# VHH binders against q2ydc9, part 29

Target 1, 344 residues: q2ydc9
Amino acid sequence: MASESAGPAELGFVEAAPSWRLRSEQFPSKVGGRPAWLSAAGLPGPPELACPLCGRPMAFLLQVYAPLPGRADAFHRCLFLFCCRTPPCCCGLRVFRNQLPRQNDFYSYEPPSEDPPSETGESVYLHLKSGAHLCRVCGCSGPKRCSRCHKAHYCSKEHQSLDWRLGHKQACAQTDNLDNIVPDHNFLFPEFEIVIETEDEIMPEVVERDDESEIIGTMGEAHEEELESMAKHESKEDRIFRKFKTKISLEPEQILRYGRGIAPLWISGENTPKEKDIPDCPCGAKRLFEFQVMPQLLNYLKADRLGRSVDWGVLAIFTCAESCKLGIGYTEEFVWKQDITDAA
Short names: E, the ipSAE of ESMFold2; O, the ipSAE of OpenDDE; V2, 0.75 times the mean of E and O plus 0.25 times the DockQ between their complexes.

## First folded at step 11 (VHH; framework vhh_7b18_3)

Design q2 (at its last look DockQ between E and O 0.83; V2 from the best seeds 0.66)
Fold by OpenDDE, look of step 11:
Structure q2 (fold): chain B 344 residues (1-344), chain A 124 residues (1-124)
Amino acid sequence: as target 1 above (344 residues)
Amino acid sequence: QVQLVETGGGLVQPGGSLRLSCAASGFTFSSYTMGWARQVPGKGLEWVSYIRSGGSTYYQSSVKGRFTISRDNAKSTVYLQMNSLKPEDTAVYYCARDWKRGFGTTLDYAFDYWGQGTQVTVSS
């Protein structure tokens, strides 16, 4: 099987964008805020969006719009990444894939308008066109409702309680204004658009060092042994890290690297997945690398609050090679977390 | 009917400048991202630059600092100012209307309409 020369990786960068640009109708790649769900049907429920470790609701981290042009059923395709933000856990990760044909029940066949909507109202959509209710806090499926106003929906008791403390208590009594003011919950990450750029194949200028200089001198033997000894002392780990740093240095603000079927850029040789560590898709197909999240994203998430915060070296996302549609809903894919080992 | 008509191509010496124009019609120009792509004979289409409806501009790394994309919504025209041209910039340049860009997408996916192209030749 000829290793199809995997084209250059695409890089993701964060930029500020108006809220309307990051709505579902715009098919955004974005960081933080609430998910811009693709299909309005078959959303992952609270159990699926709970941290597998601590059971708490996970926060939406980012989504990547990544259509498959050769696939009619994946004209629209998006990956949604969630992470646990609950101290002391902060370790849970889940990723879901959804895809739609161009002709679907939710979106126009025509491209979305890039004009700002006339209605400047930052109205947080609390329901999908399908009638599905969303959690006021996290924007995920909200099957629970406020027992008082019956208008506010929540994914969990935790988010209900959070919203209650942050202002719903006051708003709940004012039935007419409930939809207008969703407080900014500290549960959400800051929101950005992910802008796509192509990684320039910096062809290493083979500096053809015309080493024409015949420097004749005799001091040759000691320097080669030292260079060999220095070369021998670079641990595999050092080499991997150096490679990582070199690649990052070219575009230091990159937060995402995308390349379906390419090799991930690892920060360490430790805790690197083997093929056997990547579970096959339930459809029977292998999962392939699709994109990775870089540690630089952590700087934008302002995760430095006082407690155990979300942290990673690299998050590598693996998706079904066939991009299969398992049912009508969102399909869970696989995330590998590589941590930065504190060199003790 | 959507139409894109490129002009401004030609022969120029290395280090020279050209300004490409693309006149658009048949749609609400101000509402769309517009872009430029180029194709070298025997090679695939490569992205050059695009400008969003809001005015944000993006460039391929190879042209960054040399090329400037702009738009005049009143004239329904997008421009590509090309300075410090190099032989490597020789290509057919196409104006295109953006449909939607995503990761892993090809230019033909990202753009839904293309002009006929204009030849740019950089040669001594």
Scores: ipSAE 0.629, ipTM 0.889, lowest interface PAE 0.4, mean pLDDT 87
Fold by ESMFold2, look of step 11:
Structure q2 (fold): chain B 344 residues (1-344), chain A 124 residues (1-124)
Amino acid sequence: as target 1 above (344 residues)
Amino acid sequence: QVQLVETGGGLVQPGGSLRLSCAASGFTFSSYTMGWARQVPGKGLEWVSYIRSGGSTYYQSSVKGRFTISRDNAKSTVYLQMNSLKPEDTAVYYCARDWKRGFGTTLDYAFDYWGQGTQVTVSS
């Protein structure tokens, strides 16, 4: 039932921020770094965060803070998007939803204070108040631990080996405070805050009208259907491309478009999902569009290196229309990848 | 008791300027983001601007370059300097304390305390 006549999209833009503003208790929307988990319990485990295509651990890409104002059980609500950045794959994606009531065991009922913490500089937070340990490399659930020091935790053998090579071999027996000595593993994406702006309502693609029926009234049916089919195909593709260009031209730096239940903004008519391509939620509800990631985000991921890296035209995220609470914590949702067709 | 009191509204010609003030009390003003919203006739309530405790400022696209938000933490006061006013800026302007803005939020979620509002009218 999604339509272009729904309200305007909200746009996301990257902005530099100090690390304390991107902690979980600040409820950030953010790109990169380690996840700022919402519920400290029921985190996705290593199997849930393995790439669905190659099986290797995925990197956290971004999270959006997206409360549902009319829902007491979703006063806090966050979506977490992960991508495979391991060559030669670099293609897998997974997305998870988590939500909490305002009264909960993890966060204050009052708004977060913006006072910088005095004693917690740029340190990495690898132990949640629930008792869960986080992987030193990726910040995801880390059930494996170093058998020598018993203080370093990992999601996988792959990340344990990486940390060992890049510093833990030397640090393992030498220090009591490993959280202050975490090297750059070249695994995490650069960290940014996502800031919200509302798109202007005067965009011309809010409502479109086609006058297809006027042609039929003046021409032969067989020839008219053939011409109408060709005109509709080419006109539809031209309209999609023009709509995309027009929408982004006013705010060309947008990395995200949000609107629960609105129509996605596609680059072309190719590689788009039909309704059958979007699976229902396990609770039985349909999934609806919630937000899309724009190709402009790639400029911030340091993807200008030679070699295979992440790439996309649009990533479109679809979530349970009921925003249901199914399972033990974090609920997997659906992401569609629209690749850019090679035009060379 | 949290209180927010706006002043500085009035009638002004197109192209003119006004400065709104918001005196805050009943909470640690310097620790929170403060903002301005407006009730535009026929369009409902919308955000205008907000300012973080550290002084970073943010503006809705239609007012960028024309409006300036500022704060004086010693006086627990937020200001909105409005220049180059247009008839479309006619609204009741509210000062508010920010909760934490997210995607898809309503203003009653985003702001947890509001002032009574001050009328700004831009008319020839």
Scores: ipSAE 0.566, ipTM 0.787, lowest interface PAE 0.6, mean pLDDT 82
ESMFold2 (binder alone), look of step 11: mean pLDDT 80; pTM 0.815

Design q3 (at its last look DockQ between E and O 0.64; V2 from the best seeds 0.64)
Fold by OpenDDE, look of step 11:
Structure q3 (fold): chain B 344 residues (1-344), chain A 124 residues (1-124)
Amino acid sequence: as target 1 above (344 residues)
Amino acid sequence: QVQLVETGGGLVQPGGSLRLSCAASGFTFSSYYMGWARQVPGKGLEWVSYIRSGGSTYYQSSVKGRFTISRDNAKSTVYLQMNSLKPEDTAVYYCARDYKRGFGTTLDYAFDYWGQGTQVTVSS
């Protein structure tokens, strides 16, 4: 099996961006806010976007726009990552994949303009072009509606209640102004654009240590070298962590590493998945590593404000090797969470 | 019909400079990303630089700091200023149109139209 020389990883960085740039029509890679859904059809429903552990609605964490060259059916392709923000759980993760051909019902065949739209109205789209209603809070599918105004939609009773407390109660009575101002719910993560950069192949300077150290063979020093070699036995864990640190040190603000089919960069040797730990796609294909989320993202999410906050060492995302289309909707992929082991 | 016509290639000494131009026609130039790729004989195509419709620029590490990509939307032209040229920069340079970039999309695969190329030779 020829080790396909895994090309350099692509790195993701967080930058502030205007809201229009993070809309679906722009095919963004982004952090936080509401999902910029790709297909307006077949959105994951509230059950699919519920935390598998606690059952509560998950928050949108990030999306990655990752087309597949040479795949007409994946001209547009996005991965959507969700996480649980509900204490004490904060552990649930789900990732969904969606893809579209260039010719589709939702977007122009031509590239979107990157010029700011003339209409400065930061209007939160509460409905998709398909007519599907979105939750006012999280921007996910909202099959529930306010019983009073019938205009506000929600994914859950929880988000309905949240919105009610945060201002919908007042707006609901004012029939004409409901569409304009969706409050920024604390449920959402801060919103950023993910900017792509290529990892510079830092050629390891082969420090050719010409250790021409002359083996002056004095007998007595053999014991100290063995003790130093035993002391220098960098544990496998230390080596892994060192590698991780070295890679991060080159670009310390990286929040994402992308490389389909490459090996993930692990923070520890503990809790690393084996091949058997990665479930196959329902289509029968294997799942391959596609990208990982770095712990640096946590700094931007301001997760510390929420008590038991979302925490990870690395989130590794594995996707169908065939990028199959299972039905008309969004396909769930696989997330592996590597926790930071408190060095006891 | 989409057309891309490269000009500005030639022979230059190491350390010299060239400016490549690519005249585009047959499409809404301002809506597309534009880029440059190069191919050394017997080697694969490699991306060099691309510029987004909004003007953001990206460079391969090997040319970073030496090459500058720019565009004039009014003239439907993309440029590649190449400074401090090295023998390793010898290649056929191609202008290409690109829809949009995402993760995992190399310039080689994301470009949907290519010019005929212009030869750049860096030799003493």
Scores: ipSAE 0.710, ipTM 0.892, lowest interface PAE 0.4, mean pLDDT 88
Fold by ESMFold2, look of step 11:
Structure q3 (fold): chain B 344 residues (1-344), chain A 124 residues (1-124)
Amino acid sequence: as target 1 above (344 residues)
Amino acid sequence: QVQLVETGGGLVQPGGSLRLSCAASGFTFSSYYMGWARQVPGKGLEWVSYIRSGGSTYYQSSVKGRFTISRDNAKSTVYLQMNSLKPEDTAVYYCARDYKRGFGTTLDYAFDYWGQGTQVTVSS
């Protein structure tokens, strides 16, 4: 296999879906709710899912199902993106990759059924086949447990306190009946399926202007030279944003753009990474762009009731070019946040 | 032992119609996506159409509106109804089995098993 040129992007869109379609055995691409973990073993622990900036527990933002067919060790492959939504921070991000062969200890060799299961109610399952327990608030690894009932698990003291205040205090005293009924903690993002439009279904001819003539008129006035300079500088930054707007114009509701090895589509020329800003994988391979989260996703997220909320221009995810396996479980990858530049 | 057997190819005049059938065995047919690809003379393989296990259908732009994919899960059979045939539709048509699509899928990586193919020739 030699180097391959980047193909066209695949686009992601949010749609409502019943909860059963978003369970792990369906291999979903999804926004919000609790993670639909792929491997039930080797989950990131609370230290790996603490915000790298403020140290508080992060919320699951989205996952993408991105198999590498023809690659036996990545027949199933998912990327999981987490963000801090706790004010005043709301800035930290982490992303993890996990992959499995087709024959594995967790899932059927056969494709998932598209028939609804007999149990389609809104009950929540908070432990995995591996025996790992999940936090009642966030759905991440929950090694802490309530010392009174021994049934409720948490990733952190913060989430234990939150659950206590919002209903577990009463439910703990009467836990025989209702461990799988969990209140709204105002922590999880709203849950949606991410649907893919394939390149063949949505690949129109792109209308791009590759040649924009320079302003070279002979005028002779100093004010005209000043105006040309101002127009040139504004045109360059306006050109980058115009390219962004033009590129998305046929499908303006896209929340995700996917393509391993393609160039990211930046919203501005500011706050983009240099090559040295993207760390190599610990295995020694370079990291390649894989997908970006578009600012349109923000329209689907609820505002944080604590005030400040998550914000970004573009989130760009870079992953190991070899899609390597560095032991059991989940491998951390790299996220670049393109911030929106402040005015003046 | 997975088997996909195509039938229904042949010679047809421009503007004519053909119906391809693919009989499947050796796997749980109703759980898989199924599709058609074609080998056009002088070109590589190209996907034509696929149908999800739940019945949703997808088509390449060059055949949209002219071709119709369908499936009968009780008979373990997938069909391709080809109407308004053109000389450029001349190809060997392959039935193919598909697992599940995710981000990064292409024809070469989506179909995990292929039939023997059936020739379709459209000429005056």
Scores: ipSAE 0.579, ipTM 0.766, lowest interface PAE 0.8, mean pLDDT 81
ESMFold2 (binder alone), look of step 11: mean pLDDT 82; pTM 0.828

Design q4 (at its last look DockQ between E and O 0.83; V2 from the best seeds 0.70)
Fold by OpenDDE, look of step 11:
Structure q4 (fold): chain B 344 residues (1-344), chain A 124 residues (1-124)
Amino acid sequence: as target 1 above (344 residues)
Amino acid sequence: QVQLVETGGGLVQPGGSLRLSCAASGFTFSSYTMGWARQVPGKGLEWVSYIRSGGSTYYQSSVKGRFTISRDNAKSTVYLQMNSLKPEDTAVYYCARDYKRGFGTTFDYAFDYWGQGTQVTVSS
């Protein structure tokens, strides 16, 4: 199997964008806000979007639009990453994949227009074209409805309660003015577009040090021992971290690194997954690295410094090598979390 | 029918400049991202630059600071000003209409229409 020379990694950067540009019809890569779902059918339900550790609803973190060239069934393809934002847990992570052919029931065959919609109203879409109801708070599947107005939908009692406190109580009584203005719940992360750039192959300038300089002098032995001692004292961990730092320093604002089938850039040698640690897809195929989320994203998320907040060194996402379609819905993939080990 | 016609290519010395133009027709030009790609003989298409409908511009790292993409919506034309040209910039340059760029996508996949191309040769 020829090691397809893994092309250069693609880098993701965050930019501010108007909300309309981050809607499903635009096939966005984005951070925060509510998910721009791809298929309107087969959305993950509340159980699937619950934190595996604490059971509470997870927050949408980001989505990556990543079609597969040559795959008709994956003309549109998107990965959705969720994280637990509930203290003290803040550790749960889940990632889901969805894909569609170019010809589908949800989107035009033609590319989307980039014209701003005439309707300036930041109308939060509370329902999909399929008629599926979305949670007013998180934008995920909302099978629960308000018992009073029957118009507001929620993924959970928690989000229902949250919305009730934040203004739905007042809106619910006013049957006619269900202000489509969903208050900005602190539950949502700030919203950004992810812009794609190619990582510059810094060709190591082979500084051909033409060190022709015959500096003859005798001081050579002590410097080699010190260099060897310094080289010997660099722990494997230090080397890995140095590599990480060097790569990041070239593009310090990068929040995502994408490269299907390439090796992840790890921040530490500790808690690095082995092949056996990556579960196979239920279809029987192996999962391959597709992209990683960098710690720099945390700076943009304004994660409340108060208490146990969302934190990671690297999030590595592994997806089915075959990009299989398991049923009609969203397929769960695998995320590996590498934490920053406090150097004690 | 969507049509893209590139002009402005030619022979230039290293350090020289060229301005490419692409006249677009058959669609609402102002509503789409437009881009430039190039192909070196024997190599694949590589994206060079694109400009969104809103005016945001993006460049490949290799051309950043040297190339400038712009558009005139009234003329349905996208431009690529190429300065400080290098021999490595020698390629057929194609104008293209964006479908949707995603991660892991090639230029031919991300763009749905392109012109016939214009040859740019940088040689002493």
Scores: ipSAE 0.723, ipTM 0.898, lowest interface PAE 0.4, mean pLDDT 88
Fold by ESMFold2, look of step 11:
Structure q4 (fold): chain B 344 residues (1-344), chain A 124 residues (1-124)
Amino acid sequence: as target 1 above (344 residues)
Amino acid sequence: QVQLVETGGGLVQPGGSLRLSCAASGFTFSSYTMGWARQVPGKGLEWVSYIRSGGSTYYQSSVKGRFTISRDNAKSTVYLQMNSLKPEDTAVYYCARDYKRGFGTTFDYAFDYWGQGTQVTVSS
């Protein structure tokens, strides 16, 4: 947490899990599916979950369960990342933080039981204890209601139309239990648990040797002026990518790196934020790095289900250094998208 | 009342092995994730390993491949088999019931009940 004493990163990996383990009362870190909301009150509304670039409804990408040690008001704490997956955009991102004390109105004080609940089927819960209704398509706040059945809720006209076309027209006449039969809208990402491992430390000698040996070999092989000029312009990018590959080499399948206040691991030297690019929190505190989403996650998303797909080098999430509580709801934080350099 | 009682600590030479046991009572053992943490001299308390009720296991990177956690739900007991011990493994080892493992958590928020601890000393 201290800027000078950053500890080792924690790594996230995808793992299959039964649906019940990914419900809100289990406090999951998860990829895909619908959000497992933490507080049942104060959800982001449809305008807050619209893509900042194109305005269309975003898809839930992942959430991380990240309690804040020593903070009673953040005994439970979760970050929710949303992305635009609708062509031609596929680029917009938003992230939200929510936290609760251990004593709260929604969850037991006791730890979650590992016993499967009696209803372990693929039920979709679209109605929160607070009375809030969720969109049948995306699982986000759904204030719009089907005027025919009065049971289906939506975040937007776009999702209402989508659900109508893909099955609700028929299911609307069947009002017995609409939530048991929700069609595949080809909108949600596949659902997985994120499991945690502490990073093994790579010795500085190994990283330094690998970094230097490639450059030295290049300089000793041919036309020094030509190679030096090429190396000067692209050596920085090659060096940064090599450091990226070396750093992840012990656990190459990591989809997430977590550590409040550690340095992000960038895939290239281009398209990285400067301090001024990271807005302060409205409370006045600086935002600090908390976690990054690695490109390896893309292998699990079946993102080509929409034709054109989401893509990134790294997504870096920055959050209020004070983990403040602004009002009663979810607080928007900051996400930076680093794309892969396409210089060809 | 939740009770956790660790046994099996002791003095061992580097490269040696020990098996820790933790007898649990006062709760439905099979319903909860159990784990081990350790207090290393000069450092805070750190998690070592945990095991879900269904048997899935997780390890801190420094012990992965050397330590094995297991459980016997019929005996309400969790075990830690420690092989290839190093002087750096010297610590008081605590058995604990997990609350919920998250990113960035310390033992204070990952575990809600602790045993009395058992000393493990690795020295020549």
Scores: ipSAE 0.591, ipTM 0.798, lowest interface PAE 0.7, mean pLDDT 82
ESMFold2 (binder alone), look of step 11: mean pLDDT 82; pTM 0.829

Design q5 (at its last fold request DockQ between E and O 0.74; V2 from the best seeds 0.71)
Fold by ESMFold2, look of step 12:
Structure q5 (fold): chain B 344 residues (1-344), chain A 124 residues (1-124)
Amino acid sequence: as target 1 above (344 residues)
Amino acid sequence: QVQLVETGGGLVQPGGSLRLSCAASGFTFSSYTMGWARQVPGKGLEWVSYIRSGDSTYYQSSVKGRFTISRDNAKSTVYLQMNSLKPEDTAVYYCARDYKRGFGTTLDYAFDYWGQGTQVTVSS
């Protein structure tokens, strides 16, 4: 029940992990790869995972495992963030929440085993316990099926064409090995575990400035006023960015900051949301800040050589304060993108 | 049906040592992370240490260097060796089975089964 605190943030860091630790039954927080879906029923369909700006299929960016202690219906709880990585767009974002009680139809009541499975890293699993099939390219719901082999599934014609061109054309005749033959489509982000650390307290220092206490100028009256205005403006934006750098200084590699109800840490004073920019949940509850994605994550994602790529100052995720159930399956939440500016 | 039974608590002088043990039953011990937590008088419940099935160990800052967690999977037993004990270490110590850590995880979620505890008293 302490997850509602306005106290210190929990920080996320990227670490390499074997693929078996990042499967759904391990309840991972992770970057990249295919989603490790929580509920195997009621997945967002292709329309829900289309980029809101360009309409093309989005890539899974990250998920966080964020249970709500004291809530029986959210013993397991996960947030899934998707982004458009397809040029020229690369801008759209969507985020979804899913939660389950401890007793459920998909997972053991017992904790995840720490024993490696004997077949680790051998196959890509593309069908869920619910009978749902996943797209071979993106790991999202894949209702379209290859008409020749009847075993390869896709979210869209775009991904079917991509898979065909990059390997399925040849592999289609070898349906008995299909899950072992999934090429690199240059679509998924590199896969990492997100590990958690609690933020240590940082003591701010008072920065001494002598620029306002020394005036021997021969400058004109209007010129001095213009210079002072320009200096004051730059100093404010520089101060915000320095505050950002100071706040993260003990752990500069953090890619995520988590805390339901804490204040977001913005990289600049520009492109921040006002209260009206954050829609209420359809259940009527306010949406609260839950976590932010830091610009450091971009260092782990910039593996392509396309001209335009994903970019952000911070991404801020806001979720229903009640963590409500609006229906069966996954509930869409809200993400705010703070773009990078020259003052950032 | 999961049971965790702590032993080895007692009264010790400051600077002394004590070894706690925890016998586990009702589950496949070797497959799970185990931990120790303590209830300090006047303070809340706090974690002390945990050990993964692969023997990686983790400690809270106040006990690091003084306490050592270990496990014997053949005996289904986890241990806490406590050296250089201080009056501040006086507490009821609990053995617990870890479930899964996530963002926003409280201690009572992180550990799904707890023993009854064993008293450790460090007195002048």
Scores: ipSAE 0.679, ipTM 0.806, lowest interface PAE 0.6, mean pLDDT 83
Fold by OpenDDE, fold request of step 13:
Structure q5 (fold): chain B 344 residues (1-344), chain A 124 residues (1-124)
Amino acid sequence: as target 1 above (344 residues)
Amino acid sequence: QVQLVETGGGLVQPGGSLRLSCAASGFTFSSYTMGWARQVPGKGLEWVSYIRSGDSTYYQSSVKGRFTISRDNAKSTVYLQMNSLKPEDTAVYYCARDYKRGFGTTLDYAFDYWGQGTQVTVSS
């Protein structure tokens, strides 16, 4: 299998964008807010979007629009990453893949129009075009409904209670304006568009050290240089970190690195997955690296809240090599979290 | 039928300037992202610049500060002003309508319609 020379990674950057550009119809790559669901059918349910560690509802972190050229069934393709924001856990991660052919029931065959909607109001969509109800708090599937107004939907009792306390109690009696007034529940991450750039291959200037310097070095200085060279044996870990730092320094605001089938850029040699640590897809195919989330994203998420917040060195996402369609809905993929080891 | 017609290519000396134009027809021009791509001989297709509806512009790193993309919606035309041209800019330049750029997408996938291209040659 010829190691296809892993082309340069694509880099993701965050930019402010109007809300309409981050809607499903625009096939966005985005951070925060509510998921811009691709298929309106087969959404992950509350159990699937619960933290595997604490069982609490996870927050949408980001989505990556990543079609597969040559795959008719994946003309549209998105990956949705969720994380736990519930202290003290804040460790749960899940990623889901969804894909659609160009011809589908939800979107036009033609490219999306980039005409801004006439309605200037940041209208929060509380339902999909399919009629599926979304949670008022998190924008995920909301099978539960308010027993009073029967219009407000929720993924969980927790989110229902949260919304009730923060505004729905007052709005519930005013049935006419329920759809337009969603309070800030402090649950969603700040919303950004992810803009794509190509990583510039800095050809290392091979400093051809023409060290044709005739090491007429006398025997004595050779021992000190050998000792210094032995002392400068950069540990494998140091090399990894240096590489990481160098790549980041070139584009310090990068929040995402994309390259299907390439090697991830790790921050350390510790807590890197082995092949055996990456579970195969249920279809039988291997999972391959597709993209990673960089620690720089944390700066944009305003995670500086006083408590245990979401934290990572690198999040590496692995997806089915075959991009298989398991069932009618969203397929769970695999996330590896590399933590920043406090250099003691 | 969607049509894209590029003009403005030619031979120029290093440091010179060219302005490419792309006349679009057969669709609501103002509603779509338009872009320029180029193909260097013996290399793959690379994106150069694109302009969204609303005039947000994006550039490949190699052309930043030298190239400027613009559009005239009334004329259904997208432009690429190329300044400080280098021999490395020698390529066939294509105008394209953007479907949607995603991660891992090839340009032939991201753009749904292309022009015939215009040759730009930068040579002493």
Scores: ipSAE 0.754, ipTM 0.904, lowest interface PAE 0.4, mean pLDDT 89
ESMFold2, look of step 11: ipSAE 0.624; ipTM 0.806
ESMFold2 (binder alone), look of step 11: mean pLDDT 80; pTM 0.815
OpenDDE, look of step 11: ipSAE 0.739; ipTM 0.904
ESMFold2 (binder alone), look of step 12: mean pLDDT 81; pTM 0.818
OpenDDE, look of step 12: ipSAE 0.751; ipTM 0.905
ESMFold2, fold request of step 13: ipSAE 0.629, 0.639, 0.659; ipTM 0.807, 0.815, 0.814
ESMFold2 (binder alone), fold request of step 13: mean pLDDT 81, 81, 81; pTM 0.820, 0.820, 0.821
OpenDDE, fold request of step 13: ipSAE 0.733, 0.727; ipTM 0.894, 0.902

